# VH-VL binders against Putative glutamine--fructose-6-phosphate aminotransferase [isomerizing]: the designs that were tried, part 8

Target 1, 262 residues: Putative glutamine--fructose-6-phosphate aminotransferase [isomerizing], of Saccharomyces cerevisiae (a2p2r3)
Amino acid sequence: MCGIFGYCNFLIEKTRGEIIDTLIEGLQALEYKEYDSSGISIQGDELESLNIYKQTGKISSLKEEIDLYNLNKNLPFISHCGIAHTRRATHGGLRRANCHPHNSDPSNEFVVVHNGVITNFANLKALLMAKGYVFKSDTDTECIPKLYKHIYDTSIELGYNLDFHVLTNLVLKELEGSYGLLCTSSHFPDEVVAARKGSPLVIGVKGKTDMDVNFVEVEYLDQEEDYLKLNTQTKSSGNVLAAAPVKYNTCLRKSPPFVHNT

## First folded at step 23 (VH-VL)

Design Y3 (from Y1 with light chain Y53W)
Fold by ESMFold2, fold request of step 24:
Structure Y3 (fold): chain C 262 residues (1-262), chain A 122 residues (1-122), chain B 107 residues (1-107)
Amino acid sequence: as target 1 above (262 residues)
Amino acid sequence: QVQLQESGPGLVKPSETLSLTCTVSGFSLSSYWVHWVRQAPGKGLEWLGVIYTSGKTRYNTPFTSRLTISVDTSKNQFSLKLSSVTAADTAVYYCAREYITTGQSDYYFDYWGQGTLVTVSS
Amino acid sequence: EIVLTQSPDFQSVTPKEKVTITCRASQSIGNSLHWYQQKPDQSPKLLIKYASWSFSGIPSRFSGSGSGTDFTLTINSLEAEDAATYYCHQSDSWPLTFGQGTKLEIK
């Protein structure tokens, strides 16, 4: 009933308009007359900033929401990672605050889209509220980006410099239940982390080189939970590697498998 | 220094059109949406409408036939026109801003103008 | 339209008292409830956003709580300058609406 979608370009210029269009097209490919909310997250105008656009209703309502902002669609990005979500809202819970993506804080330091059920969310929410986090939604998903920020901030206070995949592993160890998720962060620009438990994950990779197999470093962080970090920075070994469009496509517990590799 | 300043006539005759301006400074018009809110003497606050950076508007239902909100970005100036006024339209009129740079429109108002009193009387 | 009902409408208070103001929504609005202070002959000022998050520069004596339909603004040691009318405001649904106001006066 839910779908998540991610799109990354690496060292290949895409405009904000092209990125938004690709994310919207990814959501449209998931729609089957069941979806009643949608959202995307993309980089903003400031370096290392993230913006969220979301709305209840059809994808046309999301497009209308985005149009209200009058964004500079011609703004170029040589590398970018965006995420998107569509969800069918069942009876109750039909508020734009409940739409994905969800953020950690008003500055959008961590942004998450998620399918599944976090069975310990009540305990996590109580702990995070005690730490001063403000919850805007009724969803279990909101605890995930806030937990990311809590662990990240704690690590910084203790003098650590965690990689995004290490941070993600620490976050996932605290989650109970089932999930498929994508996370982006202003602290880890041009990176997206994907994780799943019990759902298929499909990754498409497309290269631009004439003679090389295109490589994006792919890191599986925990074999028991099948999560994936895509590192958009390439190995420099004599060939120029360009970012490929990377798509994550999942349907809750019935996702069609799809792998695209050259 | 964020500033919003309403201006316009203090007195408007019944059945005429009330016209106000809100001159803004100290912030980018691309980062904020501007709302209009009014307050009848001794009464509470009533939201009138919003103008988005796209130029589109949304009005509170009772006002859809009488209210026009517009912007002139070259002058950093928002305008409100309310037609066919009656004594019930006597109020202090405020412009107020909403931050939108992170994309998640939150619809609360962080800064308000000083307000301008408009009295509808013959 | 979501109706916000504040209580009390008016309260005489003395400095250093703890004061509570309630706001009840006609349907659940999550935490999309904001508080404003309006001193006599002044424009409203944002105090609390999202039920409990203090706006920048607001004295720590102001706090907010609640979710769903029932919300509270607390002033935990009233100062004379806090004599004002307080409004709750919901941003969950169109049209945006305000409570009727709670006026605090110094005895």
Scores: ipSAE 0.599, ipTM 0.805, lowest interface PAE 1.5, mean pLDDT 81
Fold by OpenDDE, fold request of step 24:
Structure Y3 (fold): chain C 262 residues (1-262), chain A 122 residues (1-122), chain B 107 residues (1-107)
Amino acid sequence: as target 1 above (262 residues)
Amino acid sequence: QVQLQESGPGLVKPSETLSLTCTVSGFSLSSYWVHWVRQAPGKGLEWLGVIYTSGKTRYNTPFTSRLTISVDTSKNQFSLKLSSVTAADTAVYYCAREYITTGQSDYYFDYWGQGTLVTVSS
Amino acid sequence: EIVLTQSPDFQSVTPKEKVTITCRASQSIGNSLHWYQQKPDQSPKLLIKYASWSFSGIPSRFSGSGSGTDFTLTINSLEAEDAATYYCHQSDSWPLTFGQGTKLEIK
């Protein structure tokens, strides 16, 4: 069992310290007695950089971990997206390496927190390792950000600059199992994608004024629209994922109405 | 070019304090943690401690009462002080760096100093 | 602490032979094992990170494998310059620990 939490401020200035505190408080609200690891991802000092902090133990251990770094906590952000995770170690041992978030590469081009199980993890891992990706954890989640990077790089090589949501849909098509996940990227500053299959996900929105609508637009993967056909020929043969460019349209549906807590 | 260089007295008397300096160049201090590792003559490697970019430290359990690691960022120098030395503290002492880019440690030592021999003798 | 035990302690081999060094951890450390080479009167040099990934500039004759508790460093075709002591290192848990070393001599 695990909890995922995302916090985004948009055109509302928050300091790095405030953002960290909010993420940690969110995790604390989700914390269960059996949880034994936690982590966060926030923007680095540069606009196109993401940092990851994670540690085994209680939330206090994560705080201590963050304090090992000489971070400027007073750095202001007009807009920012951070993601956080806490869990009880189930898949993989209790190791720092197994803590979320997981990254695509040492530069953290893609960062993911995940609640669920990726059942085709072994196959994905084998394919990604063949591409030169270094795996550091025993978790099934680690393949997700690496898959993001692979698809992203492939799309760029083909001359396509995909939107984050389109890229996400391509990733999700390759995943089997159940999941609630959040993903941030240095390629998509001030954006976060949220996806679910079988796991619950709650979205809260707070504005300065009354909202014009009481729903958010949600994309459903069940639609037969192929954005890029990744021909994974025989998943079993370790073949390289090939992407074919396809025209993509965003299919948006209305979410259920917001629950207003007065 | 990445460089780490240990320096200090080669001889220390028993019960005195061993003091060493590690001077670094060719990389940013903000992106690396620095560790101290020693090697007794003809023996293996023993981890002593680490200093983080915040200036905080972690020491190996046997040394918590005797070991102090510090940094002078203006000089690109790391210091090791080991008090109450005995013959058992005779060793080559190394400083080594650990890369911590983007808030994550690599958890290995990619570059080491040449080491400096310290002999504890009366 | 996690204890790393290497095998053998010493090995004498001829050039071009295949050499295998093992490292066993007292508990599972996943892939958080690294290998270093130390030549006489020199500092340790990183060879392999995370059990199986070669560090930059390391010859292809060096390879690593293993996970959990059992790890192996392999030199596929030994060169004279490979005479050294090899150490495994774990970074899974505090305190950081090393194996006792394997001294490799070339005949």
Scores: ipSAE 0.669, ipTM 0.831, lowest interface PAE 0.7, mean pLDDT 89
Fold by ESMFold2, fold request of step 24:
Structure Y3 (fold): chain C 262 residues (1-262), chain A 122 residues (1-122), chain B 107 residues (1-107)
Amino acid sequence: as target 1 above (262 residues)
Amino acid sequence: QVQLQESGPGLVKPSETLSLTCTVSGFSLSSYWVHWVRQAPGKGLEWLGVIYTSGKTRYNTPFTSRLTISVDTSKNQFSLKLSSVTAADTAVYYCAREYITTGQSDYYFDYWGQGTLVTVSS
Amino acid sequence: EIVLTQSPDFQSVTPKEKVTITCRASQSIGNSLHWYQQKPDQSPKLLIKYASWSFSGIPSRFSGSGSGTDFTLTINSLEAEDAATYYCHQSDSWPLTFGQGTKLEIK
């Protein structure tokens, strides 16, 4: 079994250290002793950049990997969306390249964490390889961020300016099988897309309103912070659900958006 | 302009310590990790170790007891010390860099120094 | 430790000929395989990263392919300046390892 976790702060300042700690705590809440890889993706030092940190072994190995970079943990973010993943030991070779997150390209334009099985992986891989994409891993998940980039680049060449959730719907139409996924992108900063088919997904929203959304529960954890917590649950869904970006979801706002904090 | 330049004594006596420096310029030490690789005469390439931005190191297994890699960021210098040398340590020693800005490191070397030959003989 | 075995060890070739060099890994390494060129008395130079991604400034006659355990470096229309030793290098697992090299010589 695999676990995915996402964390978003919108117009409420959090430091890089706080964001990393929250993502790791989310993974620790999902971890059993048999998990053997983990990873996170967060915004980098440069505007519209995404970084990936991942490692085989226990969550402590991920912490050690992150420490090698000596990151500025005090760097503030008024809005940020981070994603995280942990994986079961028995799902294939123990290679760092097979750890989530997976990227579309060396610049991390699209980054994905995923639970499930993409049954048309072979066909998607063949198409993407013909378009010049190079696969780094043995996982079916790697097709997803590459497909995002292919469709995105094609849309730009044709003169479209797609919203992230519209782009996501186009990607999901090409996927067969089961999935629970989170995607972030340098093209859509401070946004995350969550989608599921056959895998449970829980969206937590901090605010004064408690709201059910289809077969996805909404959890409010602290009224003073707006953030989204996702974890895997046993609940089953017979329908495919594409989630809207949390950045524009009225469930996440306490008041009109802020432009700065001081 | 990216530059890596190794320097050292060229000759080292057996059982002594080989000491080399790699002086770098044209790139930020916070954006790259520096590795050491050597090549015995007429032989292939052998990875020795790396020093991370945190100051931690990783060494190839045969060298863990003899190898020390360090950095002086104020001088843009990486250092290699290999103790208790024998004739088997005769090689050209290279420093090489890898890019780390996107977080996930790739562990390939985009630029290498010119190398410095170290001969171990009495 | 992952062993990379290159073939051939040596090849004498004529200008304008197409040349292929193979590298076989002792276990799957995905596409974490990189190629370097080392001309006589020079340091290695990165040619190809991740099996098939050409490094900046590399002539288009160089290309790479493969994944898993079997990889190739191809030089289309060999030039005299391509006389060198070529190394594959894996970055999938510790320790980082290199192939034994393939020396190309001009006839």
Scores: ipSAE 0.587, ipTM 0.800, lowest interface PAE 1.4, mean pLDDT 80

Design Y3 (from Y1 with light chain Y53W)
Fold by OpenDDE, fold request of step 24:
Structure Y3 (fold): chain C 262 residues (1-262), chain A 122 residues (1-122), chain B 107 residues (1-107)
Amino acid sequence: as target 1 above (262 residues)
Amino acid sequence: QVQLQESGPGLVKPSETLSLTCTVSGFSLSSYWVHWVRQAPGKGLEWLGVIYTSGKTRYNTPFTSRLTISVDTSKNQFSLKLSSVTAADTAVYYCAREYITTGQSDYYFDYWGQGTLVTVSS
Amino acid sequence: EIVLTQSPDFQSVTPKEKVTITCRASQSIGNSLHWYQQKPDQSPKLLIKYASWSFSGIPSRFSGSGSGTDFTLTINSLEAEDAATYYCHQSDSWPLTFGQGTKLEIK
């Protein structure tokens, strides 16, 4: 059993500390007594860099892990995407290495949190290892970010500069099984991809002011793009779009490509 | 060039405190954790503890009451203090670095100091 | 703590022979096992990281394999310079621990 959580702020300044706290609070909200590991990914100090922090134990252990690093928690971000994960050890056992997020490479070009099972993991792993990727965990999830990188690099070599959602679709076509996943990348700053197959995902949007849109762009595999209309409610803390279930995959961006009138 | 170099007294009396310094060069302290490992004569390797970039430390259980690891970033120096030493503390002491790229630790030691022998004897 | 047990403790071998050293963990550590070479009067040198990945500058005759609890370091063709004590190291759980070492002597 796993829980995944993503937090994005767009054009709203948040400090690293606030972002970390939000991610951790999100994990706490998802946490069951049986959960025995957690992790987060946030933007690093450098532009287009991602950091990963993971630890076994309770959420408090993750906090302690983060505090081992000399992080500037006051660093402000106008826009930021972070992802988080908590789980009870199943696949791969209770090990720090098996904690999410998982990365594509030491530079964390792609970072993934995942809830589900990749059934063709063995084949993917073999392929990726043959390509020189180093696996550190026993989880089936670890192949996902590495696959992202492989496809990304290949695309670049072929002269294609793919959007994150297109890249994601290519990755998803190679995955077998069930999944709810979030992916961030240094190649796609201030973007997060959410994808699902069999596992539910919920997206919530909050605006400081009245929002002009009440939808989230949703992409269906092998289908045209569609939009999910979200329920909106004005609360004292601002305009909040109620969390809505998403059936397939979506990419949250700073600016949607097109505004469609529903 | 990456360098770690241990230094300290080669002889310590029983019940006294063993003090060592590890001087590092050729790399940024912000990107590495530093570990202490010792090796008794003719024996294997024993992990003692680690100091993190935050200055926090973790010690191996047998040493929690006696071991203190610290850092002076201005001098690129790491310190080890082991109190109440006995003959069992006679060993070559190593400092070793661990790379912590992008918030992750590899937990292997890519570079070691040359080691310094400390003999505990009256 | 995780106990790493190496086998053999000692081996005398002839140059050009294949050498195999085993490391067994008391519990599963995935691939969080590393191999070091320590020559006499020298500090340990990293050979293999994460069970099977050669560290930079390590000769191709060195290789590692294994996962879970059983790991192997292989020297395909022993050179005279390979006379050393080899240690496995686990980084899966605290405290970090090492095997007792395998001493290789060359005849």
Scores: ipSAE 0.676, ipTM 0.836, lowest interface PAE 0.7, mean pLDDT 88
Fold by ESMFold2, look of step 23:
Structure Y3 (fold): chain C 262 residues (1-262), chain A 122 residues (1-122), chain B 107 residues (1-107)
Amino acid sequence: as target 1 above (262 residues)
Amino acid sequence: QVQLQESGPGLVKPSETLSLTCTVSGFSLSSYWVHWVRQAPGKGLEWLGVIYTSGKTRYNTPFTSRLTISVDTSKNQFSLKLSSVTAADTAVYYCAREYITTGQSDYYFDYWGQGTLVTVSS
Amino acid sequence: EIVLTQSPDFQSVTPKEKVTITCRASQSIGNSLHWYQQKPDQSPKLLIKYASWSFSGIPSRFSGSGSGTDFTLTINSLEAEDAATYYCHQSDSWPLTFGQGTKLEIK
């Protein structure tokens, strides 16, 4: 079984070490016997940069990989969004290239972790290869961040200024099959998009007082899949997202800074 | 501006230890890992090993028992020691750097030193 | 260990000629293949990264293509300065390995 996990801190200082620990602890909450890969993505030393650390084997192998870089674990982040993944051995061979996260390009403009099966990935791969994208892995997941970048670059060339959730909706419309995914991007720092089809999504919110909050994007979902449909209200301290499954995407935005809700 | 420069004795007797230094300048050691690669005369390139920012190392399998790579960050110097050398260890030895600021990279080498020839002979 | 096999080992070529060098990996390596140029008595120089990505400072006559197991380096309209040995290099799996080299000489 694959597991994905995301963690955001917003206007509450966390060190790189704390962020890494939280991401790894999120993965460790899953049963990982017979897991054969894990990885995380976090912000780098520069703003608008993303780093990926991933390794085959158990989560302890990921910790060893991260240690090679001798990162400044005390580096503080006032706001940060990180993503993480762990996988049982089912997809592709045992190669580092097949581990999540997957990126769109060498600069990590879009970074994705994903569970599920993209049934039209062969068609998407052929299209993206014709557009000049080069695939490193055997996984269907790799088409997702590359599709993000293709649509993003096209939108910029056409003069659009898409929000991350709008871009995500365009990407999801092209995907067939099942998925649960998290995406972060150097183009949308301090944001993470979560999307799912055929899998539950749970969003936890832990707030502290005195946070400014003004906008949280929310999609309502029917109760056809045993989930609550909740209304939410945007204000500086009280936005809440439901813990119900979402048939479309949910974007947790932070502009301007706020505490986001479930 | 970027410089990697290998130095060492040039001639080493069989069974002794080959010792080389790579002095670097023009870049931050925190942003790069340094590799050693050698090339026997008239032959291709052979990767020897890498030293990570943490100080840990990884060596190519045939060399695990006789290769030591180290760094002195205060002097911007990387060292290679290869023990129990034979004529088969005669080669030009290079240090090369790998960019690491985005985390996991493809392990390509953007700059190489000039190389230093080491001959193993009595 | 991943073996990279280059073809040809040696080629004598006419100036202005187009040359294609092949590198074949013993297993799939995605696009984790890089090309280096080594002129006589010099150190290697990076030409192409990630199979096909060129960068500033590399003449546009050099291009790369391929993925998986089969890769090519193409040099359009050769110049005298291109006389060198060319190596492919894979970074997908440990240990890092190089092809045996392709030596180009200008007639």
Scores: ipSAE 0.567, ipTM 0.784, lowest interface PAE 1.4, mean pLDDT 80
Fold by OpenDDE, fold request of step 24:
Structure Y3 (fold): chain C 262 residues (1-262), chain A 122 residues (1-122), chain B 107 residues (1-107)
Amino acid sequence: as target 1 above (262 residues)
Amino acid sequence: QVQLQESGPGLVKPSETLSLTCTVSGFSLSSYWVHWVRQAPGKGLEWLGVIYTSGKTRYNTPFTSRLTISVDTSKNQFSLKLSSVTAADTAVYYCAREYITTGQSDYYFDYWGQGTLVTVSS
Amino acid sequence: EIVLTQSPDFQSVTPKEKVTITCRASQSIGNSLHWYQQKPDQSPKLLIKYASWSFSGIPSRFSGSGSGTDFTLTINSLEAEDAATYYCHQSDSWPLTFGQGTKLEIK
């Protein structure tokens, strides 16, 4: 069992320290006695950079890990998205590499925290390895950020500039199993995508003033929708294809009212 | 150019404290951790400890009671002190840097000092 | 601690031959394995990082492979200058540990 937590500040200045504290507090709220690992991802010092900190043990161990890096905790962010994870080791051994978040590559282009099981992990891993990706963990989650990168890179090569949610839909189409998922990316600064299949996920929004709406729109994947078949498309020789948006059909539904964490 | 250079006494008496300095240049201290590794004559490599950018340290278990690693950032110098030395502490001592690769669970030593031989003898 | 066992301990080879050195970890370390070359009276030099990535300035004849517990360093065409002791290193778990080394002698 795992807990995932995301925190976003938008046009409200928060320091790195405050962001870290918030993520840690979120994890603490999700923590069970049996949990034995935790991790966070936050923005790095450079523009469009993401850092990952993770450690086995209790949340206190994660705090200690973060403190080793002597981060500037006073660095302000007007907007920021961070994600966090805590778990009991079930899939894969208790080792730091198996802790979430997982990344797509050493530059952390895509970072994912996951609660669930990817049942087609072996097939995905084989595919991604054939594409040159190197796996370093024993978790089924590790294929997800790598799949993000693969689809992203392929889409760019094909001349598509996909939105983060469209890219996510393409990723989700390839995943089998159950999941609660958060993903951040250096390609999509100040954005976080949340997805679920069979796992619960709660979104809370707090504004300085009353919100215009009291719900969050949720996108549902249509199983009959013909999404971009990136694996079967070959780059046509010749003209630089202009970036075109991918056509997709989604069902949008109103979510339950906002949970205000006062 | 990246440089690490170990310095210290080549000879130490048993029961005394071995003191070494690693002087670094050509890179920012904020982006690297510094490790100490030793190699006994004709033997393999043994990791001793690391000092983090925070100034915190981690030591290999056999050395926790005898080893102290510190840093003087103003001088770009790292220090190693090993107390109560015996003949078994005779070795070439290296300092090596580790690039901070956040998001990775593994690290490596991309540059090493030339090493300094320390002989423990009465 | 994670124990790294290299094979062989010693190898004598002729130039232009292909050389393979193996490193086995006592437990899975993913790709958290690195290879170093140490020539006599010199400090170790990084060859391969993360099991398969060549470090900058390393000749193409050096390559690494493996994951989990079994790793391999390969020299495709041995040169005389490759006479050295090679070490694997794991950075997956504390304490950091090294293999016992493989001494490569050139005939």
Scores: ipSAE 0.679, ipTM 0.837, lowest interface PAE 0.7, mean pLDDT 88

